# Designs tried in a protein design chat: VHH binders against c4kar8. Part 348

Target 1, 263 residues: c4kar8
Amino acid sequence: MAELSTPSPASPAPLDGGRGDELEKFTLRGARQILQLLQDLITHRGLITAHTGGGHSFMTAVLKVDEERGRVVLDPSPDPQANRRALAAPRLTCVTQLDGIRIQFPLVGLGEGQDKGRPALFAPLPAEMLRLQRREFYRLQVPLAHELSCLLKAEDLARKPVEVSARVIDIGAGGVAVVVPTGAAEFVIGGTLPACRLALPDGEPIELDLEVRNLNRQTQRNGTEQLRVGLRFAALPRAADTRIQRYIFKTERALNAKARGGL
Short names: E, the ipSAE of ESMFold2; O, the ipSAE of OpenDDE; V2, 0.75 times the mean of E and O plus 0.25 times the DockQ between their complexes.

## First folded at step 20 (VHH)

Design gc12 (framework vhh_vobarilizumab_d1; at its last look DockQ between E and O 0.01; V2 from the best seeds 0.00; counts 0 for: pae O 9.6 > 2, placed apart)
Fold by ESMFold2, look of step 20:
Structure gc12 (fold): chain B 263 residues (1-263), chain A 125 residues (1-125)
Amino acid sequence: as target 1 above (263 residues)
Amino acid sequence: EVQLVESGGGLVQPGGSLRLSCAASGFTFSEHDMAWYRQAPGKGRELVAGIDSGGYTRYADSVKGRFTISRDNAKNTLYLQMNSLRPEDTAVYYCAAEKSFEGVTYYGPSEYDYWGQGTLVTVSS
């Protein structure tokens, strides 16, 4: 594998070194605050993207906290290579959302073990956690039943035009994240994809321009490798913005009502 | 008060077998996860095999299919059956114990609670 096939290691942590000082006021360092936030992630079964560096990530979750020994227990990837990258990495950058709040924390000293006879990953409790209560970071996780898709007009490895129908996995006010098969197209961070088509459940597809903001090779919980592409709306017509906001609001209300229901 | 005492080490030819034992006292053996670690001259300590309080086992890739870890809770004894021994298995072998946490066994860089003094295994023609 050539170096040109690996995306830039910049941001899965969206913060550069200079901007990190501005986020100090959102940084939790109290042991009890950290433990409570980790327990909240466990209780809400929050999915976490764990970035291992070099543009690689995998999906995980916090399974348990061992307060006595100061450790967290994480769900490993089914892909042994993703786990090896995680164990070899000097740190994991964990990113998730809880009730519209972006949560980010580093884990260092990752090891392996078992949880109830199943493989598991371990790390010391993080010394800090970033808790960003800003609506601009909210991304609705798209229900699979909605089957949202986005037709991407991109280029293949030979620099020839291709159309890729990508499943939308999250959507927010400023963009979407999609998944595509590895190798379906070449994406360049900062590149523009003109005249893409976003298909919402109701109404005609929306034509919009997208900018590639991040790329991560992601191993799913079933072991399948996909490319996660973070896309920003480069220019968003007012009617399209209204439809997207309505979709988010309606879906969010439906999901919240479902979470309250059922005995 | 806590003691882990290894035995069964020695000199053996390549392809031979040894059985290591670790006698435990001073703690509730059945409530602890147990492991064998080894350290070759000039190298760091490495996990060889682990067995949790429920009997679930884990092995280093280098020993899978050749070594078998087991425990006898009635005798407070941990075992390592070592077959098809190779010169690279030459090391001091250590018994380790850690109190179990909610069925979770930790094999990572964190230190176990208790360690034995070690027993030397030499595999040489």
Scores: ipSAE 0.011, ipTM 0.396, lowest interface PAE 9.2, mean pLDDT 81
Fold by OpenDDE, look of step 20:
Structure gc12 (fold): chain B 263 residues (1-263), chain A 125 residues (1-125)
Amino acid sequence: as target 1 above (263 residues)
Amino acid sequence: EVQLVESGGGLVQPGGSLRLSCAASGFTFSEHDMAWYRQAPGKGRELVAGIDSGGYTRYADSVKGRFTISRDNAKNTLYLQMNSLRPEDTAVYYCAAEKSFEGVTYYGPSEYDYWGQGTLVTVSS
């Protein structure tokens, strides 16, 4: 009776291995680097958009880095409601830019207090900061006439599933940027939107998973506010990739032809 | 023509030091993010260190505290100071460059536009 040694279940390879490598290029994790970058933000008086969830955000700035206490001091919003949202949020996503480079970092454990007799927000130092290095990525600006759209499967503030039809404004091999009405859904950077549908002009919508990578509030020329969402293709089937590439190339060619005085 | 030419590789004993250089030409060096990669025999190419156009640096955990990446924009040269070398640091080291571009915020694939031919570093007793 040979005891069939049941092979010990191979510890699942950390799922984050492949996605992690790309982001690692842009991620600062060193304490010194983080401190330096925060100090640079202070020096340059960098305005920060703090996202509290649900499409809500407020403008803030890093006022001070307290190295001894391991915390960052933020300027509170003049809007008490924004501060309440910030304090209630499990995570604050801070977005800014320095010298044209986008910087993003999470803050958790936000509290309120006083700094030198002035109201302030406090948080532990971020464990990581994303610094998007200036990289040339080709993104096709989608012609308005093409009316590309993406049906986003998201959640509202109550975590109720919602579907949001978003206009695609640019597209590349790695993802899309879309615009949605403010408050249409809650987007979390790093969150996955499963089973979304990208509509291309050449056929049936492509079903795909999308990862939220960027959030920006934009004011349209008409004064209307909208949320720009940068989305990465999380797992793009080869057939879908081919279709997207084909669309990009065809559109680019058409635009170039038009620019050269062609039809 | 774009060129990245690595130099400074060679044989070194464990605990020794080497300084790699990468001479860049054919593009605006100061507007590019630079990196060192390495590829050991039978292994994939891995990031060793990176330095962006703003001078911010990053390192692989395996080389942190031992290696230092730097750049001289006036000389169009990238450097890698390697201290406390170990046998596991044996690899072909490659210089890589990618164009820094303003106005695009995207978490896309990390591909470099230009690569050197590499320089061999062998750490052996």
Scores: ipSAE 0.006, ipTM 0.269, lowest interface PAE 9.6, mean pLDDT 84
ESMFold2 (binder alone), look of step 20: mean pLDDT 81; pTM 0.814

Design gc13 (framework vhh_vobarilizumab_d1; at its last look DockQ between E and O 0.64; V2 from the best seeds 0.73)
Fold by ESMFold2, look of step 20:
Structure gc13 (fold): chain B 263 residues (1-263), chain A 125 residues (1-125)
Amino acid sequence: as target 1 above (263 residues)
Amino acid sequence: EVQLVESGGGLVQPGGSLRLSCAASGFTFSENDMAWYRQAPGKGRELVAGIDSGGYTRYADSVKGRFTISRDNAKNTLYLQMNSLRPEDTAVYYCAAQKSFEGVTYYGPSEYDYWGQGTLVTVSS
């Protein structure tokens, strides 16, 4: 697979490192748990996307786990450039799924080897592995027809309060991603937007505090530039969480029924 | 106690040949991946050739076609046949072993568990 500067549509992106405090409870750090999970990936022949940074990635697989020496053995890329980048990277972020469970883990100190005369890569066992059920990582792509929006209480370039109606493009248990016109407001990673309002189709808007986790400039198909803002829910009340989960579930069921009926 | 003892080094003219041996004891030889490394004065150790427990070999680019690594599991001995020797081959040659893992060999000197004391090869007119 050719190296890309951004994740391809077929390659799952790593979960944002800015979600680290909410993901800690799903992080495995025990040696036995890590070994078992790696062995499960071998047994099920799981394909792994290994991210080297800068939007570059390659496909790999766990071939073997050497428990005694504490090594994991990986399939190299057929692309020599991808292998050179992997060996030079200070860290690989590996992402895969196993039976609907998302798995993400770092590898540090990648080296070269051979497996019965064929090239191989290896690394020390990861110090941690993230294991998430679908609910914990899933992001529903919001249908345009729903016109889902979030009223953001932000600041303009002059640091004056401004309200921005942002279109919600995806929504999950822990947050939303929205798009706004470039320049509509100034956003700071780590900044908090208090008392925003998320408008779901059924019921009154949900008042919630949001934290800016990432920012990406996007160019739409028609050439317009927008800012994609990744937002985390802060201190989400159970009632609000329930409404969000209900929306996700109902919408996904409706989309699945439409896709099935359209085949 | 694990021991790797190299022999066969010496002074040889450019274009000549030498055969190095490494006698192994204190471990199951057939369960180990073996390698020859060398160290020239003032330089770090570099791979010369490797041979795993299954007989797969690898060579540094600088010695391909001139050197041949082999092993005799019945005699617990690793060999390096060095032909067409050049002055740049002058170095102390070390025998190294790492425990085999399901046909996998980990590259790099830090991955080898056992090392010999070395044998000096000098290629000079």
Scores: ipSAE 0.655, ipTM 0.857, lowest interface PAE 0.9, mean pLDDT 87
Fold by OpenDDE, look of step 20:
Formats: C-alpha cells, sequence, structure tokens
Structure gc13 (fold): chain B 263 residues (1-263), chain A 125 residues (1-125)
C-alpha cells in the first residue's frame, strides 16, 4: 500500500526578480502612503495571510498603527505554534487584498506585545508595501496567430442592440483589451456589457459580463482608426477563470520557449 | 530629568520574600506602561512582569504565581512583590517605563524609553 505522499502545497513562487522595474511602480515607499494603507487595512478589517517561511502561514489583521513609535500591531494566531514561528522568522511576508487590490508587505523584527491585556504581535512599520492593482494583473499580449475574439453585446448610437466581434489584444486575470472598428458600437466607461462571449482556442466560448473601463482611439500604421476597449471581467465564474488562467499560462510558456530558441 | 530608582533588593534565603520598589520622576507615571526586567550574570535582560497604564499585567512563565507587579500612580511608584524566591531568581532587577499607546504595550528591552540603574537580588542559602 504505497502511501501517496500528498504533494506539499507549492510555496508561492518568489516574485520573479526579473520584473523588478515594473514592480517598482507599484511599490509604496512613502511613510505617509504606508501609514494610510495600513489604516485602510484597519478600517476594512482586512484579513492578512502572514507567511513565516517553510510553507507555514497564519491569518492575522492589523489592529493598530503607532506612528510615533513606528510600530504596527497585529492580531496573533490562535495557534501558539504559529506565533512562535512568526517570532522566530527573520521575515514575515504579509499578503492581503483591499478592494480587489493585492497588497503585499514584509515585516521584520516581530515582537510580543499586549493590547488591553490581550496578547498581540508587533513589528516595525514596513519599509515598503506592494500594491498590485487588478489592472496590473499581468496582461498577456495575445499572439496574433491565436485570433482570440470577444463577441460584445453593445448598443449603437441609436441604442439599438448590436453584436460586435472584437479582437482580443491582451488578456489577464482581470479582463481583456479588445479592438473594434470605430463606430461599431457606443461604449460608455463604467457601463456593463452583458452576456458577452470570449472565444479561447480551447473549448466553447465563455459567456461573461464585461465592464468598460477604458476607451482609447488608436490609429493603425495603415491609417485606419480603431477603438481599443479595456474590459473588466464582471463576476467571472471559477471555471471560466481557470480556463483563462490556463490559456495565459500555456501561452506564456510557449512564448518563453520560443524566445529561448525552442521550436 | 527622568529618573527611575529601584530599591528593596538584597540577600534572601530560598523560599523567602522581597518587595522591590521603583520610584519614578520626571515624566507622567500614569501615562506610561511599567515593567520589571532582570538580568542574571552572563544572561540577557528578560521580562519579569509588566503592568500597563490600564492595570493589565503580564508575567514571565518562570515567575507566575510567585511574583506580583503593582503600581501606585499617586506615589509614582512601581512595585514587585516576590514570594517563594529561588536561586534562579538571582539577578539585577530593573524598572522600565514605556509611553502608553492606546492600551498597547510593546515587550522587549528595546521598546522601553526609560530604565533604572537596577537593584541586586541574591537568593542564596
Amino acid sequence: as target 1 above (263 residues)
Amino acid sequence: EVQLVESGGGLVQPGGSLRLSCAASGFTFSENDMAWYRQAPGKGRELVAGIDSGGYTRYADSVKGRFTISRDNAKNTLYLQMNSLRPEDTAVYYCAAQKSFEGVTYYGPSEYDYWGQGTLVTVSS
């Protein structure tokens, strides 16, 4: 009876150091910005996953921020062992989300405290906080050869329903950018396009609602004007998300292989 | 000038009792979290007991049930009643003060703003 070793949950891949320049744009280093973001976490009671290393983590929250002393106060784990690991860890990696934005920050030099007689953890204020806006989800530039398309259900200038087949130019976990002929439909920023159909190379089109987030007129090299529409996925089903992620991953891998001289 | 002056240390037999006092001056005592730390020869400074401005206490596991920390804000004095003393309690005991922050106390020697000179407690037969 071969004990199937349950594969240890893969440690979140270190943020690949190569995209360092792009991450800098999303890294807050200003003391005021950091304090504000921590206060926002307090206000929203944001749950934080604190990673202590070795595949261990616990749930915490920011309880208080002491600006004068430069300390952040955290809710301890109900698990004493987790707290011991946290205190022994050279670095705590905190991950949370606020308003759909992923926030990541390191804490170094954890100590034990007390908050009104209750055990607490504390650390110096983080030197930096990474705020990844969902828009900043890595957007894969869709290879032209893949011919990804999205059928948009929109309205024309007369408010008549129209269907527009749009080419997908980039795709991420949070949405797609498409190009449509100028005048094909009227798009309103903040407007929802219901029951659109995203065609991936694999399987049936995905039905989804899309929210218009950005409109940009682009002139092609040939002089033709096109409208670039940035669209957010509204309430993406889990199965659809998985398919999109799989496509992105597969495509990225293929592109990287090609870039490395692989056939 | 901020001053913390410890007193009450001395030689005591195992099982004996001592009461340490710390007289505070030069700052608002009632607005500070107070603690007793100790340092044995060749060891680091360790928390013995803490009492915040709200009266909440914390004790090291090694002294729980034996030691009692208290404060008299009217007298600007911190106390440590030590009962059932053991040879391992031999150390220099320090009074420390930390500015209170919304009921939070930060433990650790580096987190305290003021320190006394210490008083020696020797537990020996």
Scores: ipSAE 0.860, ipTM 0.944, lowest interface PAE 0.4, mean pLDDT 90
ESMFold2 (binder alone), look of step 20: mean pLDDT 82; pTM 0.832

Design gc2 (framework vhh_vobarilizumab_d1; at its last look DockQ between E and O 0.51; V2 from the best seeds 0.66)
Fold by OpenDDE, look of step 20:
Formats: C-alpha cells, structure tokens, sequence
Structure gc2 (fold): chain B 263 residues (1-263), chain A 125 residues (1-125)
C-alpha cells in the first residue's frame, strides 16, 4: 500500500496586491466564504480575467465548484496557446467583479479536465480571495455639522507628549483624515500614534492606534494654515470597525436623502 | 475492497495490435470516470485515453486514431484497443478510476481515486 502522499497543495502565494497588511482585511480565507463567493460567481456568470504572467491573460468563468474534491472548474480559452500558458504558469491570477466589487484570487496547480465532453480547466480551490469593496476605499466627507473629532496622542518638537484635538474631515474603513493647527504636534510619516480616541456621534470614543500616512499643509480660505494628517487605523477592533461602518452608512444615506430633496 | 486488474499486455511487433482489459470491482463502475495511463521507463505517468461515465472520450495526441477506449458497464470492464503499435508505445499501462462529479473529469494522475497494478506492453521487432 504505497501511500502516494498526495503532495499537500502548496499554499498559494499571497495575493501580490499592494501593502499586505491593508489587504488582509479584505481577504477571505474561510473555506465556506470562498465556496460561497465562487458559487456567486457561477450564479452571476461572472467573467474572469485570468492572468498567466508575462502580460498575458484570457477570459474565463467559473463553471463548477467541486467541494468534495476541492476543485474549481474553469472555462478554457478558445485560444489553445492561452490554455497552454495557463497550464504552464506557476500561478494564475484571476480578477473579476461582482456587484461592483473587485475580486481577485490566485489559482495554483491548473490541470486539464473535461466537462461533458468539452475541454475544461480546473484547479484546487483558492486558499484566499480578495474582495475589495468599493465602500472600503470610499472616504466619506464628514459633514461639518457632525463635528467629528479625534484626540491624537502625539509628541511636540521637544518630544514631549501632547494631546491634540483634531477635526475629522473624512473617514473611511481604513482611516481618517484630520486637520490640526500648524505646530500643534510633530508628525512623522510612518509613525504610530497610540491610544488615540475617535469620537463618533453614537457613543463613547473609540480608542485606536493610528499610523501617519500623509501630511499636507493647507491654507484655509481665511488665510489660516492648517496641517492635514492622513491616518490609517493600525489595529481596529471588530466592534470599532462596525461602529465606523455604521456611521459612514448612516451619514451617506442621510446625505443622499438630502440631495434627493427628501429632507 | 476496490480492485482494478489489468490484463492483455505482452510482447507485440511494430504495427501489431493488442487489447487491454481492466476488470473493476469494489466500487460502482458506472459512476466512475475511467482512464488508461502509461509509464515508460524513465518517464512520468501520462494519460493515454479517458472515458467518462457519459461515454465521452479523450485521447493523447500520440495515440489518436490508433487507440480506442471503451467500457462495458455490465461487465465492470474497461478496454483499450491498441492498433498500429509503435516502439514508443512500450510502457506499463495502468487502469485508473475517478469518482464522477457532475460530468466533469479531472485529468492528471493525482486526480484518480483508484489505480491498477499495471500491465506491461512491449513493442519490439
């Protein structure tokens, strides 16, 4: 009984998307979630651009998902050369969109199959799928009337701890932009501001760590100079994320309603 | 116990013919996709021909027009008719079975659930 140790499918290399840490929030790794998303692609007949490397790609679709065997079945290219490239590629990068959401996932270990006599491609189920919700990149311009603020724990030029109350001008799932008076604190791009407090209208401030991502000096219409600080949420608890998302959603809805003349 | 038993191999001259048989037991033959693979000395195992449960066939380019795969579900037997044999056809031929999934057959040695012990085919003058 030679146990042909089926080589454990090498864990697909992480999605070569941008800065790995930010993408983790949008990466599905759960088997059920992956299966569901693939099934959704089937249901919606989502066209997939499959990248084989070297600037080559072809259009495909998920035809079937075999949960038991752990396989995804793909429509082959009408171009035999594209299929050969796909089969020879160490990794296939699949890109698609569902309901306006960009989806990206790797496939590794492509093989040739047949579906009711028609050529097919197949691969092991992806270990991860990146789902980039447009909403996650959307930054809500905070209405002035909401008076969102963030208490920043920073340092001054002398490296003394200072607390700066900053007005939040925009907010998204990934972070906030704030404005502070010039000279209120010293900010360093890439620096972390620990234990800051984001004040939302719906309850107690959210304690969170913030990473400085950008600094822009802005002159207001009144001639006053302000510093715009772009901040990323470094470690956002799930509960905090939910609150932020809820605020964004509620605010957007209200703004849209107003724009439609409903308020 | 699942068994796949190949037979019909042997020595044949170039241009000759052989018919391989694979007797299957221990699983529902009609619900499995079947294939013949071969492995020549020093080479990897390669697909020769496949036949799914629906009767759709696939052949390697090297054997197209010369080999015919067939199945008899009543006898739980897979066949490979090999005509116009060539020295390059010399190999151990294996019968393989794969559980059917919605009309999909996965080609590749790792995708098959059961394998026979193989039968040697030698094509030599």
Amino acid sequence: as target 1 above (263 residues)
Amino acid sequence: EVQLVESGGGLVQPGGSLRLSCAASGFTFSEHDMAWYRQAPGKGRELVAGIDSGGYTRYADSVKGRFTISRDNAKNTLYLQMNSLRPEDTAVYYCAAQKRFEGVTYYGPSEYDYWGQGTLVTVSS
Scores: ipSAE 0.824, ipTM 0.922, lowest interface PAE 0.4, mean pLDDT 90
Fold by ESMFold2, look of step 20:
Order: C-alpha cells, then structure tokens, then sequence
Structure gc2 (fold): chain B 263 residues (1-263), chain A 125 residues (1-125)
C-alpha cells in the first residue's frame, strides 16, 4: 500500500480560483477549525510551499499560532530574496499536504518578527482554508497513446450547432481539460455544453453535461494554434463517476509502474 | 490602568549623550517585549531598538553601536542609552510594550499594545 504512493508526484501548484464556487464546499471558514488545522500542521511538521506570484515560491512551515492576537508565525526562507518577495507580495498562497489531504490557504499582510531571537514571518490568520482529498482534484495527464477524446456539442461563430471531437489532455474526478483547433467552436466561460460524450478506452462513451471553466489559447512549436478548454462535470451519474475513477486509477498505476521500472 | 512614562529627553549638542527611561505600571512587565520608537517631524514612527523579555535585542541600522537598550524587570523600567547623538536623532521617543507570545515578537508599530506619551530629544548645535 505504501509502495503504491512512492512515485514522484507533479509539483503542487495553487488551484485556480477563477470560478471559486466549485471549491466552496471544501472551504473551511470556522475560526476553531482553522486554528485546529493550523495546529495540526505544526504538530506534524508539515512543509508548506508558499507562492508569492510570478512563478516564485519558497518552502516554509507554521511555527506557532497566536490565538489571542490572531496571528500565524512562519519559518522564513534562508534565501533573503524569497523573504523580500514574500513581504512585498499582496498575498501568499500556501499549499501543503496533511495525511494525504491537500491544504491551501491565503495569507495577506505578511510582516517580520522574531522567535527567540531568530527571524520569523507572521500574518493574520487566514479567513479560509481549503481542505481537499486528493481524489477530488487529482488531474491525470492522459497519455497520448490512449487517444482519449470528448465529443463536444457546441456552437460555431454563426451560432449554429457544431460537434467538435476534442483531445482530452487531463482528467480528474471533477472534469477534463481538452484541446481543440482555434476557431472550431465558440466557448463561453460559465456556459454549459449538454450531452457531450467522453470516450474512455473501456465500454461505451459516457454522456455528460460539461461547463466551461477556463479558456487558453496555445501556439504549438509547429506554429499551429489550439484552444485549451477546462471543463467541469456538471451532474455526473454515480456509474459515470466510477468509470472515470477506474480509468484514472488504472492509468496512474500503469504510469507509476513504468516510471519505477524504467529507472 | 496601564501607563508607560518616558523621561530623560531634552536638548543636547551633537556628539552628546542622553539616557531615556520608561517607567511601566499596570501590566506584568516581565511578560512583555519592549521597544523604543521615534518619530521625527514629517516622518513616520520608526523602530529605534527593541528588547524582548528573554533579553534578545535588536537595533535600527542607524543607531547600532551608538544606542544601547536595556531593561530592569525588578524596577519595571526600560532604558535607552544614547551616545554620539546626531541632529538626525531629533525626534519624539516613545516607549512601547507588546505582550509576549511564546518568545515571539511581532515587528511594526501596529503590533504594540501600549505606548507612552513620548519624550522629546533635540540634537542641535
């Protein structure tokens, strides 16, 4: 069981909050629960990646929580530039894992202090903390050889119905990211694409409703433009969820075994 | 009622010395981290020196080697010995106290709970 979790995971990055409502059900806002979770991070010596923006981050840890003053005390970076970036940043996005659960929280108003003569950083307690089980937001990078596709029922520029076969580049419990040729259809963030069909390797395609969550234009090295579309599963039947989770699990195990055996 | 009362300010020539005192009452002095801040005309309040309840000190770069902060917990008194005074040291000097939390001192004037009324130090030829 432990051997299954040995392979190196992808570097953790903050979850995109562009449509923060999808994460709301995992958001802790109660003062007592926030304090207890921070205390758990202290007790377990949880290492935290603090993101300062612009792709910069540093490793830290929660040293102490001052309940009365409402402050969290953090370990500074040994790199003075990282500390300067942290103090200048409008906020830090802290990401860590505790007992297989992803934890993410913002800190604003970072200040300097000391702890028994040693440098320290501090901030007001976060107003919220995300607490996410891995299976809820893990995104499997789909191997190209699997040729996973999703048939999208969308509209073209003239608002006429069009079907677009989109390559699935990643998949998780909550959705997929796909790529389509630029101009193949018009997508609106927040828009719903009903009755799309996700083709998994085993069994019949899954019919599901998708909601557009983000759009990014990409230019490939060969000069071809494509559109990356982030799609959320709207109402997902339990059977469909089970099939998606099974695909993710089998593929992840196969990829991890290949990486391990290919060392 | 918490009180911090500064004394020892005055007019002094450049190169001279002054010793500031801050008498504290109404709180447990030994459980507080103490600091001297100063405010020159037209400027913000800035740290001069701090000393926590465990004896760790810190100094602004502009006063290192010239000023010495100390405390006497038996007398509930904070001191600042100021030597080699310069005209740029002219300011109102404030005594400040921050309740200790597990050896932590939070920097910044907004983090101090109690302040004195200040004592004026003027360094002029």
Amino acid sequence: as target 1 above (263 residues)
Amino acid sequence: EVQLVESGGGLVQPGGSLRLSCAASGFTFSEHDMAWYRQAPGKGRELVAGIDSGGYTRYADSVKGRFTISRDNAKNTLYLQMNSLRPEDTAVYYCAAQKRFEGVTYYGPSEYDYWGQGTLVTVSS
Scores: ipSAE 0.605, ipTM 0.833, lowest interface PAE 1.1, mean pLDDT 87
ESMFold2 (binder alone), look of step 20: mean pLDDT 83; pTM 0.842

Design gc3 (framework vhh_vobarilizumab_d1; at its last fold request DockQ between E and O 0.70; V2 from the best seeds 0.77)
Fold by ESMFold2, fold request of step 21:
Structure gc3 (fold): chain B 263 residues (1-263), chain A 125 residues (1-125)
Amino acid sequence: as target 1 above (263 residues)
Amino acid sequence: EVQLVESGGGLVQPGGSLRLSCAASGFTFSEHDMAWYRQAPGKGRELVAGIDSGGYTRYADSVKGRFTISRDNAKNTLYLQMNSLRPEDTAVYYCAAQRSFEGVTYYGPSEYDYWGQGTLVTVSS
């Protein structure tokens, strides 16, 4: 086994703030909840990746929380340039994990201080903290060899019904992303596609309602144009959710085994 | 009623010395981190020196080696010994206090809770 040659995992990337309405139900805004969660990070010595923008980040930790003054105290980077970027940044996006729960929070107004004679950074307490279980943020990239497709019941430009069989490129607990040929149907962000059918390998297709969340026109390497459609599950029956999670876990396990064997 | 009262300012020649005092009342002095700030004409307040409740000191680069901050917790008094004074040291000097939190001092004038009225130091020939 070549585990000594395994590269370190990449730093966790912040979740997309432009999808904030999808994440609102996982967002803590109560002052006491925020204080307790920050204290939990201190108690468990949680390691935090602080993103300063421009692809830059540094590792830090919450050292102390000053409840009376409303400040969080952070460990500075040993790299002076990282500290300067952090102090100049309009916000830090902090990402960490505690007991398999992903935690993300912004810090604004970063300042310098000291802690018993040693350099420290500080900021006002965050106004919000995001808490997610892995299943709530993970998206599996679907292998091409799997015949995952979704039959979309959409409309053409004249608002006439049209059915489009779309290839599923990624899937998570909250939705799928699909690709369709440009012009196959008309999609509107916020629009609902009722009674679509998601085909999984382990049974009959799942009937579900989908909501269009994003559209991205893509030009493939051969010049062919396609439309990437991000779709949210509007209401997901319990049995369907179980099947989707089972597919994701089995496929991820199989892909991970293949990656290890290729070392 | 919190009070910080500075004294010891005045007119002094370049190369001279002054000793500033700040008498504190209305709070537990030993549980506060103390600092001297100064404000020259047309400028914002800038740090001169700080001393925390544990005795750790810091200095602005412009005064390092010339100024010494100290505190006497028994007298509730903060001091600034200013040696080798220069014309650019001319400013109103302010005493400031910040509640200590587990050995942490937050830098920046907006982080200080209490301020004195200031004492003028003028360095000129």
Scores: ipSAE 0.725, ipTM 0.873, lowest interface PAE 0.6, mean pLDDT 87
Fold by OpenDDE, fold request of step 24:
Structure gc3 (fold): chain B 263 residues (1-263), chain A 125 residues (1-125)
Amino acid sequence: as target 1 above (263 residues)
Amino acid sequence: EVQLVESGGGLVQPGGSLRLSCAASGFTFSEHDMAWYRQAPGKGRELVAGIDSGGYTRYADSVKGRFTISRDNAKNTLYLQMNSLRPEDTAVYYCAAQRSFEGVTYYGPSEYDYWGQGTLVTVSS
């Protein structure tokens, strides 16, 4: 009877520095916005996963917000050890969802309090809160069998126009990540690649403009170097968006069905 | 002017008792959560007992069953009855106040708005 080791919940990948600009658009820094969002969490009784580091987390909720003192009050864990870890942690990473939107915020300087005679935790109000709309940030890992490709119209080191066929490794509503051979073209972060062609399995390639958002060199197991290019969809036509969304939905459904043993 | 004035400290033998008082003035006492903190030589300031505006109390584990915090809002006075005193209770005892917020008390020295000058309690044989 092989004990199926429940896969340890993957620690949220450190927000890689290259996603910084995109994340900035979704980061709330306004005091009023932060207060409102925290109040919304209270109103909706949103459960929050608080990460204390080292792979440890506990469930909490925002109980109260003290605007005057600048404090957020949290429900403590029923586990005293979790609370000790939380209090000892230099930073908590709080993750929750409200109306299908992922919310992430740091808390620094956690303290112990009391709410009407009950133990409570508190912290200074977060300086920032990240509100990620699932649809925009979700990236589907493209199955290799689908052989999604994107024809990139780029320039080489000599600024000569080149066309590079790139494999799509992930796709979302906002863009694609592709892999290209090292040296195939020169990519500049913030640069636009016009009139590229995204090939989906369901029809003719989609012509679209792409903006380079990040570059990452990857070494494959076989020792070959590849360049991972993160690309944002520029001004995507509605019809194209619909096709992309349909592909993502269909693929996700298929993957989920397979994971459930149905396929 | 806000003032917290502690009194009742002194020298006592182990097993003895003391009653500390803190007279508050210059703010609305009934709208504040009150606490006793102590600081022993070479140590940080630590919570001894707290009492919020609603009368809920909290005690440090080291003083549970021996100390009793109470307040008289009519007299604007905070009390700490200390029984079964031990040498390790030797410290300067401070009263502190923070504005009450919806039944929430924030513990930690930095969370209190007002502090007294302290009164010395020495437990020695």
Scores: ipSAE 0.871, ipTM 0.950, lowest interface PAE 0.4, mean pLDDT 90
ESMFold2, look of step 20: ipSAE 0.672; ipTM 0.873
ESMFold2 (binder alone), look of step 20: mean pLDDT 84; pTM 0.853
OpenDDE, look of step 20: ipSAE 0.857; ipTM 0.942
ESMFold2, fold request of step 21: ipSAE 0.724, 0.684; ipTM 0.875, 0.851
ESMFold2 (binder alone), fold request of step 21: mean pLDDT 84, 84, 84; pTM 0.854, 0.854, 0.855
OpenDDE, fold request of step 21: ipSAE 0.870, 0.870, 0.863; ipTM 0.949, 0.951, 0.950
ESMFold2, fold request of step 24: ipSAE 0.711, 0.671, 0.693; ipTM 0.871, 0.837, 0.857
ESMFold2 (binder alone), fold request of step 24: mean pLDDT 84, 84, 84; pTM 0.853, 0.852, 0.855
OpenDDE, fold request of step 24: ipSAE 0.866, 0.867; ipTM 0.950, 0.950

